# Ledger of designs, part 127: VHH binders against Flagellar brake protein YcgR (ycgR)

Target 1, 263 residues: Flagellar brake protein YcgR (ycgR), of Thauera aminoaromatica (c4kar8)
Amino acid sequence: MAELSTPSPASPAPLDGGRGDELEKFTLRGARQILQLLQDLITHRGLITAHTGGGHSFMTAVLKVDEERGRVVLDPSPDPQANRRALAAPRLTCVTQLDGIRIQFPLVGLGEGQDKGRPALFAPLPAEMLRLQRREFYRLQVPLAHELSCLLKAEDLARKPVEVSARVIDIGAGGVAVVVPTGAAEFVIGGTLPACRLALPDGEPIELDLEVRNLNRQTQRNGTEQLRVGLRFAALPRAADTRIQRYIFKTERALNAKARGGL
Key: E = the ipSAE of ESMFold2; O = the ipSAE of OpenDDE; V2 = 0.75 times the mean of E and O plus 0.25 times the DockQ between their complexes.

## First folded at step 11 (VHH)

Design S12 (from P150 with T50Y S59D; framework vhh_7pa5_2; at its last look DockQ between E and O 0.48; V2 from the best seeds 0.62)
Fold by ESMFold2, look of step 11:
Structure S12 (fold): chain B 263 residues (1-263), chain A 119 residues (1-119)
Amino acid sequence: as target 1 above (263 residues)
Amino acid sequence: QVQLVESGGGMVQPGGSLRLSCAASGFTFSTYAMSWVRRAPGKGPEWVSYISPLGGSTDYADSVKGRFTISRDNAKNTLYLQMNSLKPEDTALYYCARDLYWEGKFDYWGQGTQVTVSS
């Protein structure tokens, strides 16, 4: 099976499918704002997904903020491999939620050590934290019954063209996440997949250019490994945008009605 | 309502083993650090062991290092303490405690389970 490449971007890449200036209005950079938000995560028991690159991530939590030293104290993973990947990564992209608001922030300079004699991970306070309201981060979890798919025009390890029909697992205003079998194609963060086709239930497939924004390995219940690929819509035509928003709205409404109605 | 129910105590000879369990309910177990605390007859509470929310960090009092092992199963909302090479000084009522790491205190614990080590 072909190895997946691990991109090393020169600057932080957002996980939620936006450009940096597009997200700037949701970005906190004030030291007091950052401290307050981190303390809120501690108080409200926010668990954090820390992305280490190459589709790898692990769960952690902020155990406390050490204001005197200007750093956060994190729960290490019980998986030693996850800790090694985190310590080797040039940055971690941390994602969590606080009362339905998505919180995302980078950590650089991660180190290991002890807090009160207990193993912990440490990093300087993040230089920025992203707070996104539901509309800015919302991703509809696509029901399996809808069998939503996206035909990806990608490349294999040898850079030869391959077509991969990928199941769409979530969809939002700015992009989709899909799953593919590990090794079905090579994906590089920042890479562009032109002329992909998104199949929605109510019409002809939509032709879209997609940009790879994130990768995450997942295991299925049957033990097979899959790659979750986060894809951003590039230059989305208005008609396509309208169809995507209509699908999201109708599906969310239908799911909410079923949840209230019982069996 | 937060509930912590300890079990698995009993009488053993010196050198014996016991495994304590703590069933947690009424809160999201995986988001909290947990500790075991014990109280011997005529003595105040003694912290025994700690485990972080996701299980990546553990700690032990010097008196039990190498003999006791703390663990957790977040899928079953259960905390464990494996106690080996037990000594008479381990005789105590053992409590499972919810650990507020950032405040350095415990906010909930159960009624405890008795461990008695005697010949």
Scores: ipSAE 0.505, ipTM 0.819, lowest interface PAE 1.8, mean pLDDT 85
Fold by OpenDDE, look of step 11:
Structure S12 (fold): chain B 263 residues (1-263), chain A 119 residues (1-119)
Amino acid sequence: as target 1 above (263 residues)
Amino acid sequence: QVQLVESGGGMVQPGGSLRLSCAASGFTFSTYAMSWVRRAPGKGPEWVSYISPLGGSTDYADSVKGRFTISRDNAKNTLYLQMNSLKPEDTALYYCARDLYWEGKFDYWGQGTQVTVSS
């Protein structure tokens, strides 16, 4: 009985630096931004594929960011050989994903040691981190308490017009992501949904045209399937843009204040 | 819902061995550090051992160092504690705990499994 070695999920290959100019806009170099992103990796418990070169990689995680010492603490591999390769490598290329966004960053000067008596790998903070946000615009995660909704004018499988009330899960200057029940409507990538209504907390709904840019089926923890629909603003009036920007700014400020212990 | 269920406890003589298991569910086990904590009668909780998410880092209390071995099987969502050379002082309720931070903060605990070392 040949033990079918389940193919190890192909570690995403590092992006080759050849597209330098195009990637620059997605590269974070600010110390605060880097620290925040590393902290986000910790918070969201993202596993990292660390590439050591020569086709070798190992799985790790950021365990801690030591700001005082300017270093990142990584989970060693349970494989001693992987750790030896990592330590011998002049550079690690770390690849991970957070909220569907690919993150890539180099680590140079890897060492081994102990943090509070626990074995760990250490590296200086990365000088840069690549965050491949496919979206041209920052998207605010909408707090559930805000109950943002978008009335979508779509068609069902029979091409009958239907109106679907969708919860907005994120919003940016360029569009919204919404969740709809599976089967509520048929969406086609590249299709336009005319005369939709975005409800913001600060007034009357905004009428706008939306273009379907992404469809992602998600299974909720309760086993219910939902469809996440990424929508671009096809034509946004200036007044609507201003309202959306104001909402984003206000909400971000509030979230940041809360995170700082101010609420 | 996060669940941690300990098993493998029992009564053993001094010098004996036990292997504890903790079955984890309701979260991505492989992304969390885990710890064992014990509570002896009339005493407060005592941290026993730590293991990192991928298992590359382990730590032990001085009282159990060299005798206990923590391990994990991420494919089975299971944490283990091999306990050798057991002493009467190791008598306690042993808990599996999900470790939130590198600094030893826990957010979830199991119900515990009783270990009794008595002659």
Scores: ipSAE 0.827, ipTM 0.931, lowest interface PAE 0.5, mean pLDDT 89
ESMFold2 (binder alone), look of step 11: mean pLDDT 90; pTM 0.907

Design S13 (from P147 with S30A; framework vhh_7pa5_2; at its last look DockQ between E and O 0.40; V2 from the best seeds 0.62)
Fold by ESMFold2, look of step 11:
Structure S13 (fold): chain B 263 residues (1-263), chain A 121 residues (1-121)
Amino acid sequence: as target 1 above (263 residues)
Amino acid sequence: QVQLVESGGGMVQPGGSLRLSCAASGFTFATYAMSWVRRAPGKGPEWVSYISPLGGSTSYADSVKGRFTISRDNAKNTLYLQMNSLKPEDTALYYCARDLDYWESGRFDIWGQGTQVTVSS
């Protein structure tokens, strides 16, 4: 069986649901906004990867929006098996890019039919569409050699102030994920940690307020329990944002150079 | 440069077959619907067949349904027309055309030079 291919170097894989709360602010739900974005895809001839589940996908395009009937019209696959999988799927997850902007939207209720004697796939307009720049969805996995840390001003089990130096495992425009030993401090989802300090290699630590968004317990290979804490940057000054983006950019460049044969 | 180049025409007896090709260059072929259009001697253009950008949707003029098959190979930027059971009425200059309207034929912004198909003898 020949695999579907995409011409874009950007990954067409859907952003997973574990980041759903972080992506909410980039989700369009207004009917006018959705129609305009779909029309932009049509005008710019965006190719779409439609994921049907089970690792299957096919290439498609929005051929038009039928506003009278409240539906999108999609180019069917020339592969009949891909069309059968799409029609059987409870939803399609459509992923594409428009001028460096990642666009993702679900389609449910897919059907087949004809438009002016031409076969087509139809679905109701999506109820939501994600639209975000690369910086809004990208998370750099921090190399262990960098040993990035974040000093957290938290509370212990007795509700007394404690400072915890947490290792940063990933970093993006909106926040970091860190790990701490289980029991090092008590964290509450929705809680705010004021005046934490993020240590980047290139200068003074950044003082910032963090909000706890996610807590996951992990067991390391040696059996040790640790806590993965997802932290959102509260109001982030422009200078701090610039430093974080520069760290991400520089580290990506260094990792790419290493992959090409550095050192 | 944006270009469409047809080939595969020729002379054939009634009932015969021909396969036309159209090589596309200078644009992203896979994002455009394509059509075949023909011009018989002394007549205006007649739309023959349509294929959607990714190839999953095709349509045909009534005069050629069941005899002609349109296809595309987006990896090779090539459009095809398989013509079977040819009739003298199919004699024409055949053009491939880039179709700017996914749902309306006739919105053609670039054309090839054409390839001649002659059905006689």
Scores: ipSAE 0.528, ipTM 0.822, lowest interface PAE 1.6, mean pLDDT 86
Fold by OpenDDE, look of step 11:
Structure S13 (fold): chain B 263 residues (1-263), chain A 121 residues (1-121)
Amino acid sequence: as target 1 above (263 residues)
Amino acid sequence: QVQLVESGGGMVQPGGSLRLSCAASGFTFATYAMSWVRRAPGKGPEWVSYISPLGGSTSYADSVKGRFTISRDNAKNTLYLQMNSLKPEDTALYYCARDLDYWESGRFDIWGQGTQVTVSS
């Protein structure tokens, strides 16, 4: 019985530099920005796929940012062969995701060494980092406990009006991402969903128009397919904007306090 | 619920070996550095060993260097400590601990209940 090697989740391929002009607006080159983003990767415990070329990659993490020495400390692979490949590569392409945003950055001049008696890989700070933030606005990941929902007025496959109650997974000043059951409604990118209702914990639902900006089908661990819908606020009354901002601010504070109180 | 559960402790003679295990649950194990810490009777906690999230980096206290080996299986959410050439001085309650930081030593936010190791003739 041949043990079907579960295909290792296909490491997202590096974005080829051919889209150079379009990616420039998403490329960070400021030293402070780079340091902050690397620190964010540490804080959020982001695992990184490091591509060494030739179709080879290994998993790593930023363990430390050494600002004084201008270097990043990476977790070596437990596979010595992977580390050898990494060290032999002229360039390491690191790919990760933070809060649904793809991050890609090159490392050159990789070396091995020890810090405080711990083996590590070292590289100079990247000169640039690509952050594919499609969103103009920060989006708060909505805590599951808040049970934030949005009633979507959409159409089914037969173009019959349907109302779908969707869980809000993230919210920002510019819109929301929601999860709906697959097949609950038909969504078209660029389409408008009029007179939807966003339910916040602090009062009555907010009526608003939503524009579909992104569709992503996700398979859950249990095998259930869900559709993630990215929605932009098409017309947001000032009062609604204020409520949304207040909710975001309050929630962020609470999350930060909890994160600190765990210290 | 975040939890660490140690096992594998026991009584051994000097020169003997033990393998400790720590089962992790309630968090993404592969994204945390882990450590073993021990507490001997009448003494304070002593850091024993460190392992990075992916297991590529390990370190040991001088007292156990060359005798103990830390490892992890991220697929099984399990931390291990292979202890060889055990000495009476290794007698302690051994704790599995989650490191708060990847690189800063000595900061832990989660502990197991510990497993007793006794080395006696």
Scores: ipSAE 0.861, ipTM 0.949, lowest interface PAE 0.5, mean pLDDT 89
ESMFold2 (binder alone), look of step 11: mean pLDDT 85; pTM 0.865

Design S14 (from P147 with T28I; framework vhh_7pa5_2; at its last look DockQ between E and O 0.31; V2 from the best seeds 0.60)
Fold by ESMFold2, look of step 11:
Structure S14 (fold): chain B 263 residues (1-263), chain A 121 residues (1-121)
Amino acid sequence: as target 1 above (263 residues)
Amino acid sequence: QVQLVESGGGMVQPGGSLRLSCAASGFIFSTYAMSWVRRAPGKGPEWVSYISPLGGSTSYADSVKGRFTISRDNAKNTLYLQMNSLKPEDTALYYCARDLDYWESGRFDIWGQGTQVTVSS
């Protein structure tokens, strides 16, 4: 469990709904698969961050699976208020890692009681569990010095074609996040931007279709507002995927070498 | 190496109090449940108390319930047993043990050397 023995983030945030349809192929729904993954968490003593909503969470662990009753047995928090929030929440979103694989699953119907005369939290087995390799969820924060950009072919408010050169702020196997000036174009969640061009440092820009997944307004240091646009690669050719993964790998190794070399 | 080191034992009169500590090293303490187990003179081991890995679940043998309190400080890798209203029958060597209870076999895999608690007039 090399990945679990490294300093993993203490409270990794749940993946949001902007990737819901992309995540379906990584979603386990078979009862046997779910039981095995829960048993793996128990065997490897995985610590779980259970998110109760409203920015609140607590640490827990799956102590056992009670197959007879079809439920998981969880370690309650030593903080009674955390337990009360968990019991009041309509759903817990549990996040953890197993050997560098991100695992996320919902628990609904949480209750309290006793197991072996010991206080415990109980929930029905989850109906689904996400298993994501690092490649499947990782987003490299693009160094400013690289000045990665993406040319977006979009429309303005008057529905006229407009080209927007957007700075890429993060990049992963499935997409990019970019920033543009507020008002540079109209973006619609679910909309497709065909024939955009992603400029990587090595080689010619990559032509690709992008789908708008999320929009968020941000304020720059100089006080101007900009729009953060989350974009999914609609159909990424293998050659383009290879170039993107090479960029990520090279950049990450360079950053790690500086951090470890320190000189 | 993996170690559990108990301390805090001693002689005390009936009705007195004593606090045991157990320092853990060489493993990730917060991922393991822990127990206190005691051995009275001429007797076999008796489980005393359990605490879950994150500390939210505790349990006690009937003979100590209401008098003893198990706790842990995962930031300090330390397990505690607060013993109040001590009785002569609490006289024993007290061991800190790493508890694999939910694995149903080989429950206690690592033990300390024990700390002596003696309750007598």
Scores: ipSAE 0.531, ipTM 0.828, lowest interface PAE 1.8, mean pLDDT 86
Fold by OpenDDE, look of step 11:
Structure S14 (fold): chain B 263 residues (1-263), chain A 121 residues (1-121)
Amino acid sequence: as target 1 above (263 residues)
Amino acid sequence: QVQLVESGGGMVQPGGSLRLSCAASGFIFSTYAMSWVRRAPGKGPEWVSYISPLGGSTSYADSVKGRFTISRDNAKNTLYLQMNSLKPEDTALYYCARDLDYWESGRFDIWGQGTQVTVSS
């Protein structure tokens, strides 16, 4: 019985540079932004597919960002051949996803070495990072402690109306991302969810219409599958907008203060 | 529930070998660095070995270097420690630990219950 090697999920192919003009708005070139995004990859434990060319790739992770030396530390492959290919490649194309957003960045000048007696791959910090955030607006990552929720009015597979309480994971002026249990409802990209209720900590829930813009199935750290739903505010009353903006601002300030006071 | 469960400990003679296993559950194992830590009687915890998330980077305490080998099978959510040329000084309770950070050593957020290794003539 030939063990059908389950085809390794096809590593998303690098976006070809031909769409240069359209991608420029999503390209980060600021040193601080790059450092932050790399740090975010570490914090969120994002695995990276590193493409070496010729159809070859290997899995890696950013282990450390060395700001002093201006380099990124990558997890070597357990396959020596993959590492050899990586080192021989003039350019490494790294592809990953963070919170449903595709991230792509080149690494040039890859070398091998040791840090604190640990083997690693080293590369200079990328000059640019592509973050395909289709969102026109900054989205605040909602602290878990806030327990921000959105009651979604959706339909099930039988087109029966269902109400789903969804946790809000990020919020911006243009919309929210929520997580729902898999199978809780059926969502269609471009579909409108009318008369939903966004619960903010500062008062009564806000009634609003939401448009489904993105669907992403995510496996949680505990192995549970969740559906991330990106929602746009289809119609937002001015008063609601003000409340949302106030919440975002207040939360950002608090987070920044905490980040500074932890020194 | 996040859990680490060690196994494979026992009693061996000096010069003998053991292979420890640590079964991980409740988290994405392949996204965490892992370590082995041991505690000998009357002594504090001693870091033994480190392995990166994908297994491409490993390190060892000087006391075990050349004798112990850390490895992992991410498909099986299992961490291993092959211990060769065991010495009486290796007698300890061995813990599997999840590293909080990828590169900073000595910070662990999850521990197993430990498995006893006894090296005695």
Scores: ipSAE 0.862, ipTM 0.949, lowest interface PAE 0.5, mean pLDDT 89
ESMFold2 (binder alone), look of step 11: mean pLDDT 86; pTM 0.868

Design S15 (from P147 with S59H; framework vhh_7pa5_2; at its last look DockQ between E and O 0.46; V2 from the best seeds 0.62)
Fold by OpenDDE, look of step 11:
Structure S15 (fold): chain B 263 residues (1-263), chain A 121 residues (1-121)
Amino acid sequence: as target 1 above (263 residues)
Amino acid sequence: QVQLVESGGGMVQPGGSLRLSCAASGFTFSTYAMSWVRRAPGKGPEWVSYISPLGGSTHYADSVKGRFTISRDNAKNTLYLQMNSLKPEDTALYYCARDLDYWESGRFDIWGQGTQVTVSS
C-alpha cells in the first residue's frame, strides 16, 4: 500500500518580479526596517517557505538575526537533500506571512555552518524585503467565538441578485475580510456591493457599502475551497465607524489581557 | 490548554537504552524550539538537548553528546529523546520544555511533569 504522501500544502508561489513598479511601494530597503521585519518574524514565530528554484522548496525559520555580522541564521531542513539544493541555489526566495501580510525576500550567498555548536544555514541580510501591506489600517483578526458576519448583496453568475452571509475573519478601520463559499456569488475587484450588513456583537447590524479590493481562493485542509474577499468600506457613517472602532479596541484589549493572563 | 506530557522513562541497567517521548498540545508545536532538561537527585536542573522548530538544528550537553539523540515529529506534535549507553549518572527526572527563544538556550516557558529515568545495576 503506497503511502500516498499527502501533497505538502502548495507553497505560495513567489511573486514574479514582472510587476516591478507596482511592488516598489511595498519594498523595504532600509536596514532598520529589514532588521525589524526579520525580528518580527522571529517574535511571531513565522515559518518561511524557501524556494530554491525548479519547483523545489523547504520550510525554514529565522532563528536569529546577527546584526553584527550582517547575517540571518536559518533553520536547516531535516532533509539533507533540501539543504543541498538550497546551498546550490544562487538565490533563495523566501515567502511567509505575518498578520495576514505576505512577506517575500531574497537570500543570496547561503552557506552552512555552526554557531556555538548548533548547525544552521547562514545568509547575508537581504537587501530588500517585500511587505505586501495593502492595508493602510491595522486589521484585527476576529476571534471565531465572536461569529462576526457580513451579509453581502452580490450577484451570481447569471447576474441575479443574491445575498451571501459571509464570516468576517478580520476587521479594520478601512474594511473587512470575509470568507464565502466558492460559487456563492461573483465578485469583481473594484466592484461595489451596496447596502451590505455587518453584524457586530454589540447591537443591530451596520448597513454599509463595500468595495471589493481583493479576491483570494483558499483551499482548506479539508479540501474545501473558500473565497477570501477583501472589502473596503466605501461609505461608512460616523456612527458606524465609532462602533467598529470600539469593537476593535475592546476586542484587542480582551485578547491582550488573555495573552497576559495565560502566562 | 498548553501542555507537555513526557513518557518512556523507566529503570534500565548501565549500557541500556531508553526512548523518551513528549506529547505537546495546545500550541503550534512546529513553531517552537524544544529542549530536554533533567534533574538528578540533590542537583539542580541540567540542560540536556535542544532541537530547532523544524528539527534541522540540534545541540547537546557535553555529558550526553554521542549517546543521546533528540528528534521531533511535527505532524504528531511529539518530541523524542533516544538515550543510548546509559550511565548511572544519567539517573534523573527528565523534562520536556518549550524554549522561549529559537537560538538562546536556557529560557523555557512551558514544562512537562517529567518522566523518571533510573540507571542502576
Scores: ipSAE 0.858, ipTM 0.948, lowest interface PAE 0.5, mean pLDDT 89
Fold by ESMFold2, look of step 11:
Structure S15 (fold): chain B 263 residues (1-263), chain A 121 residues (1-121)
Amino acid sequence: as target 1 above (263 residues)
Amino acid sequence: QVQLVESGGGMVQPGGSLRLSCAASGFTFSTYAMSWVRRAPGKGPEWVSYISPLGGSTHYADSVKGRFTISRDNAKNTLYLQMNSLKPEDTALYYCARDLDYWESGRFDIWGQGTQVTVSS
């Protein structure tokens, strides 16, 4: 007996909601752009992973864009429980890819019905769609062996300058996440850390300005507390951007080669 | 080499059942809607049934509703037609067809060779 309720390991996951302000510049809101992108999904036969919440998802496709009624027509699941979850969900988060470009859009007000005797799921056209190049959404989990660090020029509790060497845990086109011991410095969301230095393995450190975007207190297995600091790149020079992208590409290639050829 | 190969036809008595299969190769099966089409002796093609790319939407000609069931197994690249309560007027060469359009037109670009179904006493 086949079980269709288990999540698919190959399904792309929605992007982290905490990156919403970073993603606004990649959000399409024009009616013509949205209609064209949905039509492109039909033309290129894009398969879509529709996330219904609670870790559940199902495969679907856009069957038609009905401009006259202002709605999108989706292929229902052959699994009735997946359809019930989709219809009960306040939002359906659709994720797919066209020619290396990631596409993500919400659907609200999903209903079921028939059109010309053919069952389908229907929703109003989305008011927005994310359209992202891989470099704009990808975050590399930094291998521990690389010991990537970022020297942060921050302030201590007494508002005096302090330099903190922070381990980089992930890196992408828009920023890094680092960890520091609790109390090593005071960080304020929205605060700017000028002239920090990001140390990559293949050259001298990159000097960059960083903006604090989020803070998360974490407790290690041994009870030690640390702070995860999400940092956005401000005014990144093209040369620095190129070096960061080169690091990400080379590291990803090396990790993939090891996984495929590993014994 | 894009190919559709039907099988499972044969001779049965009225009221009998057959299960047709269509093996697909050379293309990404799960991204196409599919149909069964039949051609009776001396007649033109007649659309029989439709299934959407991921299998959630099916539709049937009035002449076969309640008797035939279309299904697909995208992991095996196979389309099926379960045919129950067969009648002599179901006698035809049955083709599977790849649909270029997902929803409205039923424009078929690739066909199999067909499998013969004969219903007679």
Scores: ipSAE 0.501, ipTM 0.823, lowest interface PAE 1.9, mean pLDDT 86
ESMFold2 (binder alone), look of step 11: mean pLDDT 87; pTM 0.877

